# VH-VL binders against q8ixk2r445to577, part 307

Target 1, 133 residues: q8ixk2r445to577
Amino acid sequence: FFGMLQNKGLTDYCFDYNPPDENQIVGHQVILYLCHGMGQNQFFEYTSQKEIRYNTHQPEGCIAVEAGMDTLIMHLCEETAPENQKFILQEDGSLFHEQSKKCVQAARKESSDSFVPLLRDCTNSDHQKWFFK
Below, E stands for the ipSAE of ESMFold2; O stands for the ipSAE of OpenDDE; V2 stands for 0.75 times the mean of E and O plus 0.25 times the DockQ between their complexes.

## First folded at step 16 (VH-VL)

Design a16 (framework fv_cosibelimab; at its last look DockQ between E and O 0.79; V2 from the best seeds 0.00; counts 0 for: pae O 5.4 > 2)
Fold by OpenDDE, second read of step 17:
Structure a16 (fold): chain C 133 residues (1-133), chain A 121 residues (1-121), chain B 112 residues (1-112)
Amino acid sequence: as target 1 above (133 residues)
Amino acid sequence: EVQLVQSGAEVKKPGSSVKVSCKASGGTFSRWAISWVRQAPGQGLEWMGVIIPYFGTANYAQKFQGRVTITADESTSTAYMELSSLRSEDTAVYYCAKSRYYGRTSAFDYWGQGTLVTVSS
Amino acid sequence: NFMLTQPHSVSESPGKTVTISCTRSSGSIAYHYVQWYQQRPGSAPTTVIYEDNQRPSGVPDRFSGSIDSSSNSASLTISGLKTEDEADYYCQSYDHSNKHWVFGGGTKLTVL
């Protein structure tokens, strides 16, 4: 699966990654923003290694969850996907992080009108359902 | 240092087409979005369209839909803007502009020097 | 669709402070970043502010950007005005509805 990773509950919002330096793509938080369908900063791929890869440029970035965090941070992809980069995109649309046993939820950023994907306890909320478009 | 170098001035007849080039250097062209912005004499800036070369995706301002085509060649790091069915109102300086990303973080951080296109009978 | 409205012109003496406003007609100014571009006569535009209040390298700290959510407007402030600041200034933002970028009408700054 590849393309825009769009949220069901938060209508018209997609995964979006905008590192300050386009040549230094790791270490920043993945956000949600209105879907534009142009690729680039909203282009992701779900791989057979259970990775969510960002934009197929080399070196490739993979979404990771750091210890003790509930945010999605971009790391470099590894030849063998580390445990903190493994996700399961379920048939029902839930995006499950294996290591934390949490689900990715579209959430409002505190004290902001912006949105981010956060790890939360798994529910049947449409805000935890995702699909590629 | 990133640089955008555009092709030279053009003089065109009404009804004809013009194709302006924008060659990029000093960075990773495939990671960028390239927009085209024009400015008629004594007027403001007007966004025309954008291309993301790596994906080959383009979007255009409604005003120019069907009349403008933006393309890119990654092998030469060059973007192109072709405007057809030219009219006198198309007389303007045309700029290419680079941005890191499409959408909210879409500052045009580098600009070409501009290309004057004159449309006259 | 939305529009960005700027004053047609502003003027001030050297050493003083000027502010150029940019009002968004619809959508939240706080959620959609505003950029500012400077264009001197006969030259291409250059970026002076991006993402509301960030300065590119080489832009002096006399230039600053701000957002006012209550008026749904952005402002470019130039302190310690210099003759070289005389130029046209354009604000810009993203239209998520049309997936387009929109420029303000531009403001001519005259240094008296």
Scores: ipSAE 0.850, ipTM 0.942, lowest interface PAE 0.7, mean pLDDT 95
Fold by ESMFold2-Fast, scan of step 16:
Structure a16 (fold): chain C 133 residues (1-133), chain A 121 residues (1-121), chain B 112 residues (1-112)
Amino acid sequence: as target 1 above (133 residues)
Amino acid sequence: EVQLVQSGAEVKKPGSSVKVSCKASGGTFSRWAISWVRQAPGQGLEWMGVIIPYFGTANYAQKFQGRVTITADESTSTAYMELSSLRSEDTAVYYCAKSRYYGRTSAFDYWGQGTLVTVSS
Amino acid sequence: NFMLTQPHSVSESPGKTVTISCTRSSGSIAYHYVQWYQQRPGSAPTTVIYEDNQRPSGVPDRFSGSIDSSSNSASLTISGLKTEDEADYYCQSYDHSNKHWVFGGGTKLTVL
């Protein structure tokens, strides 16, 4: 699967990656923003290794969650995906993060018009359901 | 260092077409968003359209829909803007401009030097 | 569709501070970043402020940007005015409905 990774509950929002420097893609948080359909900073690939890859800018990035954290951060991809970079895209649309045993949820930052994907306890909420478009 | 270098000035007759080029260097051209912006003499900046070469995606301002076509050649790192059915009102300086990302955080961080297109008999 | 409205011209003396406004007619100014471009006669525009209040390398700290959600406007402030600041200034923001960019009408700054 590849394309824009859109939320079922927060219906107009897609995974988006727009680090301050396009030549330094590692270490920044993945955000959610209004889906534009143009690809580029909203284009992601789900791989057979259960990675969510960002390859619009080089080198390719892989979404990871560091131990004890709940934010999705861009890391360099490895030849063999480490556990913190593995997400199971389930048939119901849930993105299950194997290492933490939590699900990716669309969430709003308090006092902000910004939205981000965060790890939360798995529920049947549409805010935890994702699909490629 | 990123540079955008545009083709030279053109003088065209009403009813003809013009194709302006914008050659990029110093970065990953295919992954950028390249916009075209024009400015008639003494007037403000007017956005015309955009292309993201790698994704083959393009979008155009409604005013120019059907008259403008923006294309890219990834092998030469060159974007093109073709405007057809030219009128005297199309006399303007045409700029290409790069942005890193599309949407919320997409400043035009580099601009070409501009190409003057004059439409006259 | 929305408009970004700027004053047609502003003027101020050398060493003083000037502020140029950019008002959005519909939709929140704060939800989409605002950029500011400087254009001197015969030249292509250059970015002086991006993402509401950030300065590119090489732009003096005399240039600053701000957002006022209550008036639905962005402002470019230039302090310590110098004659080389004379230029046209354009604000710009994103239109999600049409998935494209909108420029303000431009403001001519004269330093007298």
Scores: ipSAE 0.702, ipTM 0.884, lowest interface PAE 1.2, mean pLDDT 91
Fold by ESMFold2, look of step 18:
Structure a16 (fold): chain C 133 residues (1-133), chain A 121 residues (1-121), chain B 112 residues (1-112)
Amino acid sequence: as target 1 above (133 residues)
Amino acid sequence: EVQLVQSGAEVKKPGSSVKVSCKASGGTFSRWAISWVRQAPGQGLEWMGVIIPYFGTANYAQKFQGRVTITADESTSTAYMELSSLRSEDTAVYYCAKSRYYGRTSAFDYWGQGTLVTVSS
Amino acid sequence: NFMLTQPHSVSESPGKTVTISCTRSSGSIAYHYVQWYQQRPGSAPTTVIYEDNQRPSGVPDRFSGSIDSSSNSASLTISGLKTEDEADYYCQSYDHSNKHWVFGGGTKLTVL
């Protein structure tokens, strides 16, 4: 799959990546923002290695979750996907992070009215359902 | 260092067209959002439209829809803005500007030097 | 569709503080980042504030930006005003309905 990775419950919101320096993509948090349909910073690819890639940039970025954390951050992709970069997009739309055994949920950032994807205990919430468009 | 260099000033008759170029250097042109912004003498800034070269996606301000065409040539790292059916009210300095990201975080961090287009009979 | 409304002009003495407002007519100003540009006569604009309150490298820390959700406005504040700050200032934000960028009408800052 590729394109806009959109949330079912938080309608018209997409994975969005905007590091302060476009040439240094590692180490910043993925956010959610209104889908604009122009590609670029909202274009992601789901690979056969279960990666969520930001690969319109070189070197390519892959979404990861560091041990003990619940935020989705950008790492460099590797030839063989590390376990912390593997997400299972289930048939029901849930996005499961295999290493942590948690699901990606659209959540409000605690310090603002902004939204971010965070790992949470898996539920049936539409805020944990995702699709490519 | 990122640099945007625009084509030179133009004098045009009403009803004609103008095509302004914007050559980029010092970065990854294909991934940028390249906007065109104009400024009539003594007036404010007016956004005209944008292109993202890699995706070939473009969007135009409603005021210019049907008269403006924005294109890009990745092989020469050059964006173009063509404005047709010129009127005297189109006399302005035309700027190209680049941003890193579309949407929320879209500061124009580099601007071209501007191109004066004068429309007179 | 929304507008960004700025005062047409402001003036203040050197060493003092000036604030330029930018009011969004519809939709929340807090949800979309606001940028501020400085333009001297005969020159292209340059960014002085991006993402509401961030300064590009080389912009003095006497320039600051803020958001007031209750008035639905952004502000550019320049403290320790210098004569070199005399310029036109524009705010800018994103219009999601049209997927466009919108500029405010501009504010002429005069340093007396």
Scores: ipSAE 0.474, ipTM 0.817, lowest interface PAE 2.2, mean pLDDT 90
ESMFold2 (binder alone), look of step 18: mean pLDDT 90; pTM 0.922
OpenDDE, look of step 18: ipSAE 0.020; ipTM 0.654

Design a17 (framework fv_cosibelimab)
Fold by ESMFold2-Fast, scan of step 16:
Structure a17 (fold): chain C 133 residues (1-133), chain A 121 residues (1-121), chain B 112 residues (1-112)
Amino acid sequence: as target 1 above (133 residues)
Amino acid sequence: EVQLVQSGAEVKKPGSSVKVSCKASGGTFSRWAISWVRQAPGQGLEWMGVIIPYFGTANYAQKFQGRVTITADESTSTAYMELSSLRSEDTAVYYCAKSRYYGRDSAFDYWGQGTLVTVSS
Amino acid sequence: NFMLTQPHSVSESPGKTVTISCTRSSGSIAYHYVQWYQQRPGSAPTTVIYEDNQRPSGVPDRFSGSIDSSSNSASLTISGLKTEDEADYYCQSYDHSNKHWVFGGGTKLTVL
């Protein structure tokens, strides 16, 4: 699977990664933004190692969640995916983060009209359902 | 340092086509979004279209749909804008401009120097 | 489809503050970032404000940007006006429905 990773509940929003320095892709939060269909900063790949890769840039970035945190952060990909970079894309569209036992949900960022993907307790909400377009 | 260098001025006849180039240096050309913007004498800025070289994807303003084609050659880090069926009102300075990302972060952070295209009989 | 409307011209004395507005005709100004570009005669535009209120390196802190949702407008404010600030200023935002960028009509700033 690869393409724009879109939310079923927040229907026109996609995973988006636009770090302030285009030459330094590590350490910033993944956001949600209106899907533009042009690839680039919204193009992700779901791999057989259960990674969500940002492969528009070299070296490739991999989405991770640090222990105790709920935000999705860009890290460098490793030859063997560490547990904090593993997401199970389930048949119903859920993205289950194995290490935390939580699901990725489209959520409004506090004090803002911006949206971000966050880890939340797993529910059957459309805000926790994702698909590639 | 990022730099965009455009081809030189051109004088064209009505009904012909013009192809302007924009050569990029100092960064990751293939990963950028490269827009084309024109400005007729004494007038404002008008967006024409964009290309993302790595994906080969392009999008155009409705006014220019069917007359403009934007392409990129990753091997030479060069973007091109071709405008066909030229009319006198196409006389303008044509700029290429870089943005880091498409959509939300679409600030045009670097611009070419501009290419004057004059359409006259 | 929307338009961004700017005053055609503004003028103010050296050392004073001027504000240039950019009003969106339909849809919220706050849904997408607003950029501001400065263009001096004979030159390509340069960015003075991006993402509503951020300044590129090298742009003096006399330049600031803001969004006012009640008037559906973005504003560029230039304080401590200097003669070298004389230029045309353009606002820009994104039209998601058409996947297009939209420029305002431009404002000529005269410092007298």
Scores: ipSAE 0.570, ipTM 0.858, lowest interface PAE 2.0, mean pLDDT 90

Design a18 (framework fv_cosibelimab; at its last fold request DockQ between E and O 0.88; V2 from the best seeds 0.78)
Fold by OpenDDE, fold request of step 19:
Structure a18 (fold): chain C 133 residues (1-133), chain A 121 residues (1-121), chain B 112 residues (1-112)
Amino acid sequence: as target 1 above (133 residues)
Amino acid sequence: EVQLVQSGAEVKKPGSSVKVSCKASGGTFSRWAISWVRQAPGQGLEWMGVIIPYFGTANYAQKFQGRVTITADESTSTAYMELSSLRSEDTAVYYCAKSRYYGRSGSFDYWGQGTLVTVSS
Amino acid sequence: NFMLTQPHSVSESPGKTVTISCTRSSGSIAYHYVQWYQQRPGSAPTTVIYEDNQRPSGVPDRFSGSIDSSSNSASLTISGLKTEDEADYYCQSYDHSNKHWVFGGGTKLTVL
C-alpha cells in the first residue's frame, strides 16, 4: 500500500512530514495535516517488512517509535526492519505498533489546533482507523 | 547551491502560445515542487501552478485552468510552463520557483531569474 | 477561496522599525503558515520568512515574522531598517479548498 495515509475519524487528515532540512529527513515528528494528494510530504508506503516508509527521499525514512515515547519519529530505514519500526495495518484499518502493543491514533496536539498521530491503547475508535488513498 | 535558470524573453502575438523553461541544478529536482508565478508590469505576484516531477502530479490555479500546462523533464532537470491563447493581459515576467514541500510548508525558497513574455499585436 | 490583504505601501527612515501586515479573509491564518518574500526593484523575489517566523540562512535577524490569531493576520517586522530593505514584500499562504498557494497584494516599502 502507498499514497496518502488518511485517518478515518479525523476527516481529510493525512500523515504529513516536513523536516526542516529536506536533505536531512531523520529525527522529526510525523504530524497530521489536511490531505493534498500531491505526494511528497504526504506520500508513504507500507511495506512487506511492516514498515511505513517515507520514500520521497533517499535514503528512505521509516517511521519509528522511540523508547518511552508515544510519538512517531522518522528514522532511517534499515535492511532489516528494527522492532520499533514494525507496524501492522490490519484489515479493520487499525494501525498496530508491534513493540508497544499500542495503536496509532489521530489526536489533537495539546494546547493546539494541530493534530498528530500518537500511540494509544487500542480501541474501536475511527480515530485509530487508517487507509491508504 | 540550488539554481533555477529560465529561458530568454519572448515576444508573442495574441492567440499564440509560449513555452518557458526552467533548468534546475544543485539538488534533487524530481522531488521538488516547481511552481510558476507571474508578475504583470507594476503588479503583484500571481501563482499559476505547480508540478512535482517525481510523482507526476500537477495543479493549476483556477484562473489558468485549460490554458496553462506545466511539465517536467527529470532527465534534464527542467520544468516547463506553456501558456496558450495568449492575450495582452498575459504580458508579464514569469518566474519558476522551488518548494521543498506541498501544502502549508510550501515556501518558495529558490526562484528563477524570470522570463519576460510580451504579448502584443 | 481567501484573500491575503496587505497595505499598499509603508515608509520609514533608516534605523527605524516597520511592520507589514497580511490579513487572511477566511480560514485560520495560524494554521496554514505564512511565508514572506522580498522583491527588490528589477529582481526576482527571495524568501525572508517561512512558516510564520522562520528565517532562511542569510536573512538577518532584524527580519521577523509573527502571527496574530485575533486579527487573523501575519506580520513581517523589519528592525534597524536599511536602504537595501527598500523593496516590495509579499505574503503567501496555502488554500486547501483549491490546493493552491495564494499571494498577498504586496507592500511597497520605501526607505526615506
Scores: ipSAE 0.918, ipTM 0.959, lowest interface PAE 0.5, mean pLDDT 97
Fold by ESMFold2-Fast, scan of step 16:
Structure a18 (fold): chain C 133 residues (1-133), chain A 121 residues (1-121), chain B 112 residues (1-112)
Amino acid sequence: as target 1 above (133 residues)
Amino acid sequence: EVQLVQSGAEVKKPGSSVKVSCKASGGTFSRWAISWVRQAPGQGLEWMGVIIPYFGTANYAQKFQGRVTITADESTSTAYMELSSLRSEDTAVYYCAKSRYYGRSGSFDYWGQGTLVTVSS
Amino acid sequence: NFMLTQPHSVSESPGKTVTISCTRSSGSIAYHYVQWYQQRPGSAPTTVIYEDNQRPSGVPDRFSGSIDSSSNSASLTISGLKTEDEADYYCQSYDHSNKHWVFGGGTKLTVL
């Protein structure tokens, strides 16, 4: 699967990655923004190793969650995916982070009008359901 | 260091077409979003369209749909904007600009020097 | 479709502070980043503020950006005004409906 990773509950919002410097893609938080269908900063690939890859810039980035954190951060991809970079895309659209046993949820960023994907306890909410478009 | 260098000034007759080039250097051209923006004499900036070469995606302002075509040649790192059915009101300086990201951040961090297109009978 | 409305012109004396507004006619100004560009005669525009309030390297801290949700507007503020600040200033933001960018009409700043 590859394309724009869109949220079922927040209709029109997609995974988006726009770090301050396009030549330094590692270490910043993944956000959600209105889906534009143009690829680039909203284009992600789901791999057989259960990675979510950002292929727009080089080197390729892989979404990860640091131990004890709930934010999705861009890391460098590795030849063998580490556990913190593995997400299980389930049939209901849930994106399950096995290491933490939590699901990716579309959530409002504190004190702002912006949205971000965060790890939350798994529920049946449409805000935790994702699909590639 | 990123640079965008545009082709030289053009003088065209009404009803003809013009094709302006924008040659990029200093980065990964194919992954950029390259927009075209025009400015008629003494007037403001007007966005025309964009191309993202690697993804093969393009979008155009409604006013120019059917008349503008934006293309890219990745082998020469060059973007092109072709405007057809030219009218006198198309007389303007045409700029290419690299946007940082599509959608959320429309910041144009690098601009070409501009190409004056004059349409006269 | 929306418009970004700017005053046609503003003027102020050297050393003073000037504020240029950019009002969005439809949709919230706060939901989409606003950029500000400076253009001197005969030159291509250059960015002075991006993503509401960020300054590119080399832009002095006299330039600042802000968002006011109550008036649905963005503002560019230039303090310690210098004659070299004379230019046209354009705001820009994103139109999700058409999936493209929109520029404001521009403001001519005169430093007298």
Scores: ipSAE 0.698, ipTM 0.887, lowest interface PAE 1.1, mean pLDDT 91
Fold by ESMFold2, look of step 18:
Structure a18 (fold): chain C 133 residues (1-133), chain A 121 residues (1-121), chain B 112 residues (1-112)
Amino acid sequence: as target 1 above (133 residues)
Amino acid sequence: EVQLVQSGAEVKKPGSSVKVSCKASGGTFSRWAISWVRQAPGQGLEWMGVIIPYFGTANYAQKFQGRVTITADESTSTAYMELSSLRSEDTAVYYCAKSRYYGRSGSFDYWGQGTLVTVSS
Amino acid sequence: NFMLTQPHSVSESPGKTVTISCTRSSGSIAYHYVQWYQQRPGSAPTTVIYEDNQRPSGVPDRFSGSIDSSSNSASLTISGLKTEDEADYYCQSYDHSNKHWVFGGGTKLTVL
């Protein structure tokens, strides 16, 4: 799958990536923002290795969750996907992070008016449901 | 270091068209959002449209729909803006500008030097 | 869609502080980042503030940006005014309904 990765519960919000330096993509947090449909910073690919790739950039970025954290951070993709970069997009739309056994949820960033994807205990909330468009 | 260099000034007659070029250097042109913005004499900035070459996506302000075409040539890192059916009120300086990201963080970080297009009979 | 309204002109003496407002006509100003551009006569615009309150490299810290949700406006504040600050200033934000960018009408700053 590829394109805009949208949230079911937080309607019209997509994975969005806007690092301060567009030429240095590693180490910054993925956010959620209103879907614009133009590609670029909202274009992602879900691979057979269960990666969520930001392949608009070379070298390509892969979303990861670092040990003990709940935020989705951009890392460089590797030939064989590391465990912290593996997500299962299930048929019901849940996005399961294998290593942590948690699901990606649309959430308000602490002390902010912005939204971010975070790892949370899996529920049946529409805020934990995702699809590509 | 990003640089945008535009083609030179043009004088055009009403009813004709103009095509202004914007050559980019110092980055990854294909992934950029390149906008065109014009400024009539003594007036403010007016956004005309945008292209993101890598994705082949473009969007135009309603005012210019049907008269403006924005294209890009990735092999030469050059964006083009063509405005047809010119009128005297199209006399303006035309700028190309690069933003980092589309949408929320769409700052125009780099601007071309501008191209004066004069439309007179 | 919405408009960004700026005062037509502002003026202040060297060394003083000026604030230029940018009021959004509909939708919340706080939801979409606001940028500010400076344009000197005969030159292309340059960014002085992006993402509400961030300064690009080379922009002095006497330039600052802020958001006021109660008045639904953004502000560009220039302290320690210098003659070189005399220019036109434009705010800019994103229009999600049309997926366009919108500029304010511009403010002529005169340093007397």
Scores: ipSAE 0.592, ipTM 0.853, lowest interface PAE 1.8, mean pLDDT 91
OpenDDE, second read of step 17: ipSAE 0.871; ipTM 0.945
ESMFold2 (binder alone), look of step 18: mean pLDDT 91; pTM 0.929
OpenDDE, look of step 18: ipSAE 0.017; ipTM 0.659
ESMFold2, fold request of step 19: ipSAE 0.553, 0.579, 0.519; ipTM 0.847, 0.856, 0.835
ESMFold2 (binder alone), fold request of step 19: mean pLDDT 91, 91, 91; pTM 0.930, 0.934, 0.928
OpenDDE, fold request of step 19: ipSAE 0.916, 0.018; ipTM 0.957, 0.689

